# Designs tried in a protein design chat: VHH binders against Chlorophyllide a oxygenase, chloroplastic (CAO). Part 13

Target 1, 101 residues: Chlorophyllide a oxygenase, chloroplastic (CAO), of Arabidopsis thaliana (Mouse-ear cress) (q9mba1r221to321)
Amino acid sequence: WYPVAFTADLKHDTMVPIECFEQPWVIFRGEDGKPGCVRNTCAHRACPLDLGTVNEGRIQCPYHGWEYSTDGECKKMPSTKLLKVKIKSLPCLEQEGMIWI
Short names: E, the ipSAE of ESMFold2; O, the ipSAE of OpenDDE; V2, 0.75 times the mean of E and O plus 0.25 times the DockQ between their complexes.

## First folded at step 12 (VHH; framework vhh_brivekimig_d4)

Design t2 (from q5 with S30Y S50D; at its last look DockQ between E and O 0.66; V2 from the best seeds 0.00; counts 0 for: pae E 8.3 > 2, grease 26.7 > 24.2)
Fold by OpenDDE, look of step 12:
Structure t2 (fold): chain B 101 residues (1-101), chain A 119 residues (1-119)
Amino acid sequence: as target 1 above (101 residues)
Amino acid sequence: EVQLVESGGGVVQPGGSLRLSCAASGFTFYEYAMNWVRQAPGKGPEWVSDISWQGSYTLYADSVKGRFTISRDNSKNTLYLQMNSLRPEDTALYYCAKDTYTPGSYDYSSQGTLVTVSS
């Protein structure tokens, strides 16, 4: 486990982009309030997800509005039928004032 | 039926400006990212710019970065393209294109609006 962010910086409506394992990731809080870590790249057209918003525990891509949960599963696709799409996620936990992956 | 009607084209001198408009109907405009695509004489279609469904995210071709600005008014179902510092190589038919879920694929009108840049 590696500390990658401060708990204080991870509010319910904020995201923390990080680089880990030479790849872009983004940390946000899920519906249950627990931190999650997913690839900072939308599965649709590779838009950085940290440029979007956190909506009710899901991060929303600003390009087309796709929403992802902390496990990387896409939960919403505006203007189309929801397809089973998933981006990579990392185990994430909060402890001692830090977010760990 | 999806309908896209472009307007605002014309003849301008190099360095001039034009503002294109696209009136959209037949689909839920605010749910779709939108694009401008152009086709110069004797050349294939070229992507120019796109804008996200809510307008907070924009992309531009390298050839028009810093000169063109894409915007939208979802309350009016209208897409815009402000073109500044126009160059002869910008001469083309400009098309408004509804985004699809396939990259590089667009739903667009066959009409377009002609932009001619010449001295």
Scores: ipSAE 0.806, ipTM 0.901, lowest interface PAE 0.5, mean pLDDT 94
Fold by ESMFold2, look of step 12:
Structure t2 (fold): chain B 101 residues (1-101), chain A 119 residues (1-119)
Amino acid sequence: as target 1 above (101 residues)
Amino acid sequence: EVQLVESGGGVVQPGGSLRLSCAASGFTFYEYAMNWVRQAPGKGPEWVSDISWQGSYTLYADSVKGRFTISRDNSKNTLYLQMNSLRPEDTALYYCAKDTYTPGSYDYSSQGTLVTVSS
């Protein structure tokens, strides 16, 4: 496990972009308040997700407004039929004042 | 149903500027990323630039970085391309394109607008 963020720095509407395992990741809190870690790359056009926003526990890509939950599943695609799309996620836990992946 | 109509092309000398417009209809413009694509005589299509649905993220081909600026006005359903420091290599038919929710798929206009850069 690697410690990648302080618990206090990860708020309900913020993101923590990180580099780990030679790949870009982003950490944010889900609807339940628990942290999750997903690939920092939108599935559609490879846009970095950390350029977007966190809405109701989902991270929204700025390119097309696709929203992903903390498990990487795409939960919303504005103005189209929701396709079955999932981005890579990592196990993520919050312990001892830190966020770990 | 998707309709894209380009305008603003013309003949300009090297170093000159043009501003292209693309009027969009038949879809909810502010929910889609938009692109400019060009095709020079005798060559295949070349992607030029894209802009996110709200305009907050833009990307450019290396050949046009620093010279072209993509923008959009979601209240007017219009996409723009400001082209500065034009070169003869920029001569092409320019198309706007609506991105789709299928990766790598675009809806294109049928006509485009011609830009000719020559002395």
Scores: ipSAE 0.012, ipTM 0.302, lowest interface PAE 8.3, mean pLDDT 77
ESMFold2 (binder alone), look of step 12: mean pLDDT 81; pTM 0.812

Design t3 (from q5 with Q54I L59W; at its last look DockQ between E and O 0.52; V2 from the best seeds 0.00; counts 0 for: pae E 10.5 > 2, grease 24.8 > 24.2, SAP .699 > .668)
Fold by OpenDDE, look of step 12:
Structure t3 (fold): chain B 101 residues (1-101), chain A 119 residues (1-119)
Amino acid sequence: as target 1 above (101 residues)
Amino acid sequence: EVQLVESGGGVVQPGGSLRLSCAASGFTFSEYAMNWVRQAPGKGPEWVSSISWIGSYTWYADSVKGRFTISRDNSKNTLYLQMNSLRPEDTALYYCAKDTYTPGSYDYSSQGTLVTVSS
């Protein structure tokens, strides 16, 4: 486990982009308020997700509005029938004022 | 049926300006990112600009950055392209294209609007 962000910086409507294992990731809080860590790249057209918004515990891509949960599963596709799509996620926990992955 | 109707093209001198419009129907306009694509004489289609579904983000080809501005009015189902500082190399047939789920692929079946930049 590695500390990658401060708890104070991770609010319900904020994101923390990080680089880990030479790959881009983004941290945000899920519907249950717990932190999650997913690839900072939308499965559709590789748009950085940290440029978007956190909506009710899901991160929304600003390009086409695809939403992902903390486990990386796509939960919403505004312009089409929802397909089974998932991006990579990392185990994430909050402890001692820090977010760990 | 998806319908895209471009307008606003014409003949202008170098340094001039034009504003293109695209009226969209047959689909939920506000749910799709939109694009402008152009085809110059003797050349293949060239991507010009894109705009996100709610208009908060825009992208431009290097050749038009700083000169063209893409925008949209979802309440009117209309896409726009403001073209300033036009150059002869901007001469082309301009198409409005609905985004698809395949990168680099665009959904358009319109006739386009002709832009001619000439002294």
Scores: ipSAE 0.570, ipTM 0.817, lowest interface PAE 0.7, mean pLDDT 94
Fold by ESMFold2, look of step 12:
Structure t3 (fold): chain B 101 residues (1-101), chain A 119 residues (1-119)
Amino acid sequence: as target 1 above (101 residues)
Amino acid sequence: EVQLVESGGGVVQPGGSLRLSCAASGFTFSEYAMNWVRQAPGKGPEWVSSISWIGSYTWYADSVKGRFTISRDNSKNTLYLQMNSLRPEDTALYYCAKDTYTPGSYDYSSQGTLVTVSS
């Protein structure tokens, strides 16, 4: 496990971009308040997700408003039928005042 | 029926400028990110630039960064590309492209607008 963020820095509407395991990741809180870690790259046009917003436990890409849950599954595609799309996620743990991946 | 109509191309000397326009109809323009793609003679399509649905974010290929500026006017359903400091290697047929919400897929104009940079 690697400590990558302080628990106090991760609020319901914020996200923490990190680089770990030679890849860009972003950490945000899901609907249950638990942290999740997903690849910091929207499946649609590779937009960095940390440029977007967190809404109701989902991170929203600013490119087309695609939303991802903490497990990386795309849950919303505005103005189109939802396709099965998933981005890579990592196990994520909140402990000892820190967030670990 | 998606329609994309480009204009503003032409012949220009190296170092010159052109402004391309893309008039869009047949879809809700403000719900889609938009793109410019070019195809040089004898080559495959090359992505040039993208802009987010409300225009807050822009992206550029390294070959055009600092010289080209993408913009949009959602009230006029129009996409723009300001091209400055043009070089002979920018000679190409330029297309605007609408995303289809299918990853890796675009709706392209069938026409494009030709940009020729020559002495």
Scores: ipSAE 0.006, ipTM 0.241, lowest interface PAE 10.5, mean pLDDT 79
ESMFold2 (binder alone), look of step 12: mean pLDDT 82; pTM 0.817

Design t4 (from q5 with S30D E31Y P103W; at its last look DockQ between E and O 0.07; V2 from the best seeds 0.00; counts 0 for: pae E 13.9 > 2, grease 32.8 > 24.2, SAP .703 > .668, placed apart)
Fold by OpenDDE, look of step 12:
Structure t4 (fold): chain B 101 residues (1-101), chain A 119 residues (1-119)
Amino acid sequence: as target 1 above (101 residues)
Amino acid sequence: EVQLVESGGGVVQPGGSLRLSCAASGFTFDYYAMNWVRQAPGKGPEWVSSISWQGSYTLYADSVKGRFTISRDNSKNTLYLQMNSLRPEDTALYYCAKDTYTWGSYDYSSQGTLVTVSS
């Protein structure tokens, strides 16, 4: 475990993009308020998810509106039938004013 | 049935401007990203620009970046392409294309609108 962001920077509607293991990740708060960390790349067309919004604990891709939960599971596909799609996620916790992965 | 009707093409001199429009019907317009694609005489189709479903995210081919601006009005089911600083190499038939699941897959059933840049 190592700290990657400050708790104060992670509001319910904000995201913190980070680079870890030479890959892009994004941190956001889930529906339960707990931080999650998922790949900062939409499974659809590789759009950076940090360019979108956090909606009710899910990050929404600005390109087509796909939404992901903190476990990386896609929860919404506006223009198509919801398929079983999941992006990579990392264990994430909040402690001592910091977000850790 | 998906219908896309392009308009706004014409003949302009180099350095001129045109604004293309695309009227969409037959599908939920604001659920789909939209695209402009062009085909020059004797060449294959070339992607020009894309805009996200809600318009907050835009992409451009390097050849038009800084000169063209894509936009949309979801209340009017209309896609736009503002073309400035036009060049002879921009001469082409321009198509509006509804986004599909697969990148680069477009419906070319529309007639397009012709843009001719010539001195």
Scores: ipSAE 0.700, ipTM 0.867, lowest interface PAE 0.6, mean pLDDT 93
Fold by ESMFold2, look of step 12:
Structure t4 (fold): chain B 101 residues (1-101), chain A 119 residues (1-119)
Amino acid sequence: as target 1 above (101 residues)
Amino acid sequence: EVQLVESGGGVVQPGGSLRLSCAASGFTFDYYAMNWVRQAPGKGPEWVSSISWQGSYTLYADSVKGRFTISRDNSKNTLYLQMNSLRPEDTALYYCAKDTYTWGSYDYSSQGTLVTVSS
């Protein structure tokens, strides 16, 4: 496990972008308040998700509004029918005042 | 109170350059992604560019890629847009916005800074 962020820095409406394992990731809190880690690349047009927002436990891409849950599943595609799309996610836990992946 | 004050607009000939600034106050600037949006007279708003809160990632509309550069200086609470190779179609009122582009989350209470590109 690698410590990548402080617990206090990850609020319900914020995100923490990181680079680990030679790939970009983003950490945000789900609806239950637990942290999740997904690849920082929207499946639609590959834009970084950390330029978006976190609302109600979902990270929303700013380009076309696709929303992802903490397990990487796309839950909303505002301008089209919802397709089964998932981005890569990592195990993520919160211990000792820090967030680990 | 959140305040965003745009400056640096003006009249320029095609092919010219301008650098826009956005001074931010009333919030913790480096907690938020920042955006530039423009609106030409008689047209709807158009997203131009976004930058992550740490400045590590940038996005651009296709119409401005390679010509515009977004940047930020978190020590000065300031967002920038360097606009090169300006074209008449870049003529618009330019706004900065604290949050990402979404269906209505822009802060349109500011007056923006006017950029006019005319031959």
Scores: ipSAE 0.000, ipTM 0.169, lowest interface PAE 13.9, mean pLDDT 75
ESMFold2 (binder alone), look of step 12: mean pLDDT 82; pTM 0.818

Design t5 (from q5 with A33S Q54K S56H T100M; at its last look DockQ between E and O 0.10; V2 from the best seeds 0.00; counts 0 for: pae E 14.6 > 2, grease 25 > 24.2, placed apart)
Fold by OpenDDE, look of step 12:
Structure t5 (fold): chain B 101 residues (1-101), chain A 119 residues (1-119)
Amino acid sequence: as target 1 above (101 residues)
Amino acid sequence: EVQLVESGGGVVQPGGSLRLSCAASGFTFSEYSMNWVRQAPGKGPEWVSSISWKGHYTLYADSVKGRFTISRDNSKNTLYLQMNSLRPEDTALYYCAKDMYTPGSYDYSSQGTLVTVSS
């Protein structure tokens, strides 16, 4: 486990982009308030997800509005039928004022 | 039926400006990202610019960055392309294209609007 962000910087409506293992990731809080970590790249057209918003525990891509949960599963696809799509996620926990992955 | 109608094309000198418009109907405009694509004489279609469904995210081809600005008014179902500092190589038929699920695929069956840049 590695500390990658401060708890204080992770609000219910904020995201923390990080680089780990030479790959881009983004941290946000899920519906249950627990932190999650997913690839900072939308499965649709590779748009950085940290440029979007956190909506009810899901991050929404600003390009087409695809929403992802903390486990990386896509939960919403506007203007299209929802397909089974998932991006990579990392185990994430909050402890001692820090977010760990 | 999806309908896209482009307008605003014309003849301009190098360094001039034009503003293209695209009137959309037959689908929920505000739910789709939109694109401008152009086709120059003797060349294949070239992607120019894209704008997200809500207009907060924009993309441009390197050839037009800093010169073109894409925008939209969802209340009017209209897409725009402001073209400044036009160059002869910008001469092309410009199409408005509805975004499709597959990247690089565009839904455009319109006549386009002709932009001619010449001295």
Scores: ipSAE 0.503, ipTM 0.785, lowest interface PAE 0.8, mean pLDDT 93
Fold by ESMFold2, look of step 12:
Structure t5 (fold): chain B 101 residues (1-101), chain A 119 residues (1-119)
Amino acid sequence: as target 1 above (101 residues)
Amino acid sequence: EVQLVESGGGVVQPGGSLRLSCAASGFTFSEYSMNWVRQAPGKGPEWVSSISWKGHYTLYADSVKGRFTISRDNSKNTLYLQMNSLRPEDTALYYCAKDMYTPGSYDYSSQGTLVTVSS
């Protein structure tokens, strides 16, 4: 497990971009308040998700508005139809005042 | 099986109002953003409006901003579209969608509801 952020720095509407395991990730809180860690690359156009927003526990890509939950499942595709889309996620824990992956 | 049942369409004069409803089943409605899409006769599908899964954020096509209001009631698994100041150009078959509707998508049991704006 690797500590990557303080609990106090991860608010309901913020995200923390990190680089770990030689890949870009982004951390944000789900609707239940638990942290999640997903690949910092939108499946649609490879846009970095940390350039977007967190709305109601989902991270939204700024390019075409695709939304992902903390498990990486795409929950909204405003401009296109896809059968099923998911981006990679990592296990993420909140303990001892820190966020761990 | 995902099921979406639209209702509330009809024939109305220009300037009139209609409220569309979409009853959802077969999935956890409160976990998904929802959309309204319309298809006019002889045209391809056109995105109309979207609402976030908790209902706090909405988006509208420029052609309907200020006239249409999307809303949802997650306790009733129901999506709504309030359409005011209707114009003949709003005449279309209206669908709700868990994902944006496209021609040839048969993942949804949906027939749409027809809105006709005519004198």
Scores: ipSAE 0.000, ipTM 0.166, lowest interface PAE 14.6, mean pLDDT 75
ESMFold2 (binder alone), look of step 12: mean pLDDT 82; pTM 0.826

Design t6 (from q5 with Y32W T58I K98R T102D; at its last look DockQ between E and O 0.87; V2 from the best seeds 0.00; counts 0 for: DP in h3, pae E 6.6 > 2, grease 24.7 > 24.2)
Fold by OpenDDE, look of step 12:
Structure t6 (fold): chain B 101 residues (1-101), chain A 119 residues (1-119)
Amino acid sequence: as target 1 above (101 residues)
Amino acid sequence: EVQLVESGGGVVQPGGSLRLSCAASGFTFSEWAMNWVRQAPGKGPEWVSSISWQGSYILYADSVKGRFTISRDNSKNTLYLQMNSLRPEDTALYYCARDTYDPGSYDYSSQGTLVTVSS
C-alpha cells in the first residue's frame, strides 16, 4: 500500500488525479463515501475523466457523459443503450488521514 | 428522423469571418456530442472540431486552432462555428455531424454549407 492523497483533499464532489505505475489514475468517493481509484481515461474516447464531475458517487466523463463507479464499471451512457463496459480500477482505502492504493 | 441543417456559408476574402449554424432535430440534442467536418474540393472529409454534450469539453484540428470557435445552445438545439482569420485553404463544404459510438464516424443528415475564401 502506498499513500497517494490526503483525505482532506478528497471531498464527495472532488477528484484527485494521480500517476502510479506510469499510468494515469483518478481518485474519487463512491456512493458509499469510500474512496475508489480508476484509470483516468474514459473507455469511449480516452478523455481524461478528471476533467469531468463527480455525480452521486460516480465519475462522469465530460465528453459524452459516461459515468463510472469506483469499481470501474460504466453505469450510464446518456446517448446510447447502456453497454457492459469497465475500466481498470485499483484497490483503495482511507486510513490515518490518507488515501492508499 | 435525425435532421441536421447547416447555414451561414458564403464567399469571403482572406482574413474575413463567418459564423455557421446547425439546426438539429429528431433526437435529444443535449445528450450528444457534436462535430464540424469539412470537405474541400478534390479532397476527403476533414474533421474540424468537436464539442461535448454539455459544451465543457472542446477539441479542434490543429489547422483551425486559434481561429475557429465551436459552441452550442442546447435550449435551441443549435450548433455553431465561428470562423475568424479565414484562409483560402479553409474553402470547403462544411457539415454538422452527430457523434456515433465509434471514433471518427459521424452521422451526416444534411447537404452542408459552402464556405469559399478567395481574394
Scores: ipSAE 0.834, ipTM 0.914, lowest interface PAE 0.5, mean pLDDT 95
Fold by ESMFold2, look of step 12:
Structure t6 (fold): chain B 101 residues (1-101), chain A 119 residues (1-119)
Amino acid sequence: as target 1 above (101 residues)
Amino acid sequence: EVQLVESGGGVVQPGGSLRLSCAASGFTFSEWAMNWVRQAPGKGPEWVSSISWQGSYILYADSVKGRFTISRDNSKNTLYLQMNSLRPEDTALYYCARDTYDPGSYDYSSQGTLVTVSS
């Protein structure tokens, strides 16, 4: 496990972008308040997700507004029929004042 | 009925500027990313620029980067392309296109407006 962020820096409406394991990731809190870590790349046009927003435990891509849960599953696609799309996620836990992956 | 209607094309000398507009109707414009595409005489379509649904993420083709500026006004359902420092190789039919989830794919396009940069 690697410590990548402080608990105090991760609010319900914030994101912590990180670069680990030679890939970009973003950490945010899910609907249950627990942290999650997903690839910082929207499935659509590879838009960086950390340029978007966190709404009610889902990260929203700024390009077309696709929303992803902490497990990487796309939960909302404005303007189109919801398709089965998932981005990569990492195990993530909160312990000892830190966020770990 | 989805409609995209562009305007602002014309003839301009090298080094000049031109502003294209694309008026959208028949869909919720603010929920869609948009593109400008051009097609030079005798050539295939060339992607020029993309703008995200809220305007916060913008991409340009290398050939126009630093000279063209894409923008949008969601309250007026209008997409814009400001073209500065125009060159003869920018001569083409320019059209706006509604983006899809498939990269480089567009489901609706305007008819196109001719931009001629000459002499």
Scores: ipSAE 0.047, ipTM 0.429, lowest interface PAE 6.2, mean pLDDT 80
ESMFold2 (binder alone), look of step 12: mean pLDDT 81; pTM 0.817
ESMFold2, look of step 13: ipSAE 0.022; ipTM 0.383
ESMFold2 (binder alone), look of step 13: mean pLDDT 81; pTM 0.814
OpenDDE, look of step 13: ipSAE 0.824; ipTM 0.909

## First folded at step 13 (VHH; framework vhh_brivekimig_d4)

Design v1 (from t6 with D102N; at its last look DockQ between E and O 0.75; V2 from the best seeds 0.00; counts 0 for: pae E 5.8 > 2, grease 25.1 > 24.2)
Fold by ESMFold2, look of step 14:
Structure v1 (fold): chain B 101 residues (1-101), chain A 119 residues (1-119)
Amino acid sequence: as target 1 above (101 residues)
Amino acid sequence: EVQLVESGGGVVQPGGSLRLSCAASGFTFSEWAMNWVRQAPGKGPEWVSSISWQGSYILYADSVKGRFTISRDNSKNTLYLQMNSLRPEDTALYYCARDTYNPGSYDYSSQGTLVTVSS
């Protein structure tokens, strides 16, 4: 486990981008309020997801509006039929005022 | 039916400017990222620029950075390319293309408008 962010920095509609394991990740809260950690790269055009928004516990890519849940599963594709797409996620834990991966 | 109709091409001297427009119809323009692509005589297509569905994320080819500006007006269903400091190497057929969910893939393109940069 690696401590990567403070709990206070991760609000309902915010994202915390991090670099860990030589890869870009982004931390955000799901609908249940629990943190998740997904690759900071949309599957579509490699767009950094931290440039987008968090909508009802899903991170929305700013390029075409694809939305991902905290487990990395794509839940919405506004312009096309929803395809079976998942981006990489890491286990994520909130303890002792910090976020761990 | 999906239609993309471009305008604004022409002949201009080196260092000049042109503004291309691409009018979209037959689909919900504001839900799609858009691209400009060019093809010089005797060459293959070259991607020029991309703009996200709401205009907040923009990409340029290295060859045009700092000289070209992509924009869109979703209330007018129109995509634009402002081309400044034009060079003879920018001479090409320019067309707009609707982005897809696959990298480097377009499902609909306009017919193209010729831009000629020469003295």
Scores: ipSAE 0.054, ipTM 0.431, lowest interface PAE 5.8, mean pLDDT 80
Fold by OpenDDE, look of step 13:
Structure v1 (fold): chain B 101 residues (1-101), chain A 119 residues (1-119)
Amino acid sequence: as target 1 above (101 residues)
Amino acid sequence: EVQLVESGGGVVQPGGSLRLSCAASGFTFSEWAMNWVRQAPGKGPEWVSSISWQGSYILYADSVKGRFTISRDNSKNTLYLQMNSLRPEDTALYYCARDTYNPGSYDYSSQGTLVTVSS
């Protein structure tokens, strides 16, 4: 475990993009308010998810509106049938004013 | 039935400007990313620009960056392409194209609008 973001910077409607393990990740709060960490790349067209929004605990890709939960599971696909799609996620916890992965 | 109807094409001199429009119907326009694609005489289709479903994410081909501006009005089900500083190499039939699930594939308009840049 190592700290990657401040708790104060992670609001319910904000994201924190990070580089870790030579890969892009994004931190956001889930519906339960707990932080999650997923790949900062949409499974659809590889759009950076941090360019989008956090909607009710899911990050929404600005390109096509695909939404992902903190576990990386896609929960919404506008304009198409929802398919089983998942992006990579990392264990994430909040402690001592910091977000850790 | 998905329908895309382009307009605004014409003949302009180099350095001139045109504004293309695409009227969409037969689907929920606001839920789809849209594109402009062009085909020059004797050449294959070339992607020009893409705009996200809500317009907050935009992409351009290098050949048109800084000169073309893609936009949309979801309330009017209309896609736009403002073309400035036009060049002869921009001469092409311009198509409005709806995104599909797969990258690189589109639902094209059947007609397109012709843009001719010539001195």
Scores: ipSAE 0.844, ipTM 0.916, lowest interface PAE 0.5, mean pLDDT 95
ESMFold2, look of step 13: ipSAE 0.041; ipTM 0.418
ESMFold2 (binder alone), look of step 13: mean pLDDT 82; pTM 0.824
ESMFold2 (binder alone), look of step 14: mean pLDDT 83; pTM 0.827
OpenDDE, look of step 14: ipSAE 0.836; ipTM 0.912

Design v2 (from t6 with D102E; at its last look DockQ between E and O 0.84; V2 from the best seeds 0.00; counts 0 for: pae E 6.3 > 2, grease 24.7 > 24.2)
Fold by ESMFold2, look of step 13:
Formats: C-alpha cells, structure tokens, sequence
Structure v2 (fold): chain B 101 residues (1-101), chain A 119 residues (1-119)
C-alpha cells in the first residue's frame, strides 16, 4: 500500500490527481463518502478527468460530460444512451489521516 | 436533421488572419464536442482542433498551435476558428465536424469553405 494523499485534502467536491504505477490516477469521494481511485483518463478521448468536476460522488469528464463512479463504471452519458463502459480503478483505503492505494 | 454550415473562408495574404464560423442546427449543440478538419489539395483530411462540449478542454494539431484558436458560443449554436499568422501551407478546404462517442471519428460534417493563403 502507498500513501498518496491526506484525508483533509479530499473533500466531497474535490479530486486529487496522482501518478503511481507509471500511470495517472485521480482520487475522489463517492456518494458514500469513501475514497476511490480511477484512471485519470476518460474512455472517450483520453481527456484527463481531473480537469472536470465531482458531482454527487461521480467524476464528470469535461469533454462530453461522461460520469464515472469510484469503481470506474460510466454512469451517465449526457448526449447518448448509456453504453456499458468502465475505466480502470484501484483499491483505495482511508486510514490514519491518509488515503492509500 | 443535423446541419453544419460553415462560413468565413476566402483569400488572404501570408501572415494574415481569418475567422471561420460553423452554425449548427438539428441537434443539441451544447452536448457535443466539435472539431475543425482541413483537406489540402491532393491530400487526405487533417485534424486541426477539438473543443469540448462546454469549451473547457481544447486540443490543437502541432502544425497550428499558437496560431489558431478554437472557440464556441453555445447560446448561438456556433463554432469558431480564429486563424492568425496564416501560411501558404494552411491553404485547404476547412470544415467543422461533430465528434462521436468513438475516438477519432466524426458522424456529421459541413461541406467546407476554401481558405487560400497566397500573395
């Protein structure tokens, strides 16, 4: 496990971009308040997700507004019927004032 | 029906500027990322620039970075391309294209407007 962020830095509407395992990741809180870690790359155009927003526990890509939950599943596609799309996620823990992956 | 109608092409001297417009109708423009594409005589299509649905994420081809600026006005359903410091190699048919859900593809495009950079 690697400590990658402080608990205090991860609010309900913020995200923490990190680089780990030679890949870009982003950490944000889901609807349940638990942290999640997903690839910092939208499946559509490889747009960095940390340039977007977090709404109701889903990270929204700024390109076409695709929304992903903390497990990486795409939950909303504003301009089309929802396709079954998932981006890579990592296990994520919050302990001792830190967030770990 | 989806329609994309471009305007603003013409003849301009090297170093000059030109602004292209692309008027969209028949779909919810504000929900779609948009692209400019050009095709020089005898060449295949070349991607020029992309802009996200709300305008916050923008990409340019290396050949136009620093000279071209893509923008959009979702209240007017209009896409723009400001072309500065034009060079003879920018001569091409320019068209706007609606981005799809698949990487690197477009489902609708305008017919194109000719931009000629010549002294």
Amino acid sequence: as target 1 above (101 residues)
Amino acid sequence: EVQLVESGGGVVQPGGSLRLSCAASGFTFSEWAMNWVRQAPGKGPEWVSSISWQGSYILYADSVKGRFTISRDNSKNTLYLQMNSLRPEDTALYYCARDTYEPGSYDYSSQGTLVTVSS
Scores: ipSAE 0.039, ipTM 0.425, lowest interface PAE 6.3, mean pLDDT 80
Fold by OpenDDE, look of step 13:
Order: C-alpha cells, then structure tokens, then sequence
Structure v2 (fold): chain B 101 residues (1-101), chain A 119 residues (1-119)
C-alpha cells in the first residue's frame, strides 16, 4: 500500500487521475462513498474517463456515456444493449487522510 | 428507421468557408456520438471528426485540426461542421455518420453533401 491522493481532493463528484505501474488510473468515490480505482481508459474507445463525470458513484465516459462502478464493471451503455464489460481495478482504501492503493 | 440528411455543401474558393448540417431522425440523437466522414474522388472514406453524445468530447483528423469545428444541437437533432480555410484537398462528399459499437465503423443513411474547393 502506498498513498496516491489526499482524501480532501476526493469528493463525491470529483476524480483524481494518477499514473501507477506505468498505467493510467482514476480514483473516484463509489455509491457507498468508498474510494475506488479503475483504469483511466474506457473499454469502448479508450477515452480517458477522468475527462467525464462522476454520477451517483459511477464514473461516466464523456464519449458515449458508458458508466463504470468502482470495481470496474460497466453499468450503463446509453446507446446500446448493456453488455458484460469490465475494466481493470485496483484495491483502494482511505486512511489517515490519504487514499491508498 | 435511422435517417441522416446532410446539407450545406457547395462550391467555394480556397480559403473560403462552409457550414454543413446533418438532420437526424429515427433514433435518440442525444444518446449517440456522431461523426463526419468524407470521400474524395478516387479515394476511400476518410474520417474527419467526432463529437460525443453530449458534445463535451471532440476529436479531429490532423488534416482538419484548427480549420474545422464540429458541434451539435441535441434539441434540434442536428450535427454541424463549420469548415474554415478550405483547401482544394478538402473537396469531397461529406457524410454524417452515427457511431456503432465497433471503432471505425459508422452508420450511413444518406447520399452526403458535396463540397468543392477550387479556384
């Protein structure tokens, strides 16, 4: 575990993009308020997810509106039938004023 | 039935401007990313620009960056392409194309609008 963001920077409607393990990741709060960390790349067209919004604990891709939960599972596909799609996620926890992965 | 009807094409001199429009119907326009694609005589289709479903994310081909502006009005089910500083190499039939699930694949449903740039 190592710290990657401040708790104060992670509000319910904000995201914190980070680079870790030579890959882009994004941190956001889930519906339960707990932080999650997923790949900062939409499974659809590889759009950076940090360019989008956090909607009720899901991160929404600005390109097509695909939404992902903190476990990386896609929960919404506005223009198509919802398929079983999942992006990579990392264990994430909040402690001592920091977000850790 | 998905329908896309382009308009605004014409003949212009180099350096001139045109504004293309695409009227969409037969689907929920606001839920789809949209594209402009063009095909020049004797050449294959070329992607020009893409705009996200809500317009906050935009992409351009390098050949048109700084000259073309894609936009949309979801309340009017209309896609636009403002074309400035036109060049002869921009001469093509321009298509409005709806995204599909697959990258690089588009739904076409019209005959396009012709843009001719010549002195």
Amino acid sequence: as target 1 above (101 residues)
Amino acid sequence: EVQLVESGGGVVQPGGSLRLSCAASGFTFSEWAMNWVRQAPGKGPEWVSSISWQGSYILYADSVKGRFTISRDNSKNTLYLQMNSLRPEDTALYYCARDTYEPGSYDYSSQGTLVTVSS
Scores: ipSAE 0.823, ipTM 0.909, lowest interface PAE 0.5, mean pLDDT 95
ESMFold2 (binder alone), look of step 13: mean pLDDT 81; pTM 0.814

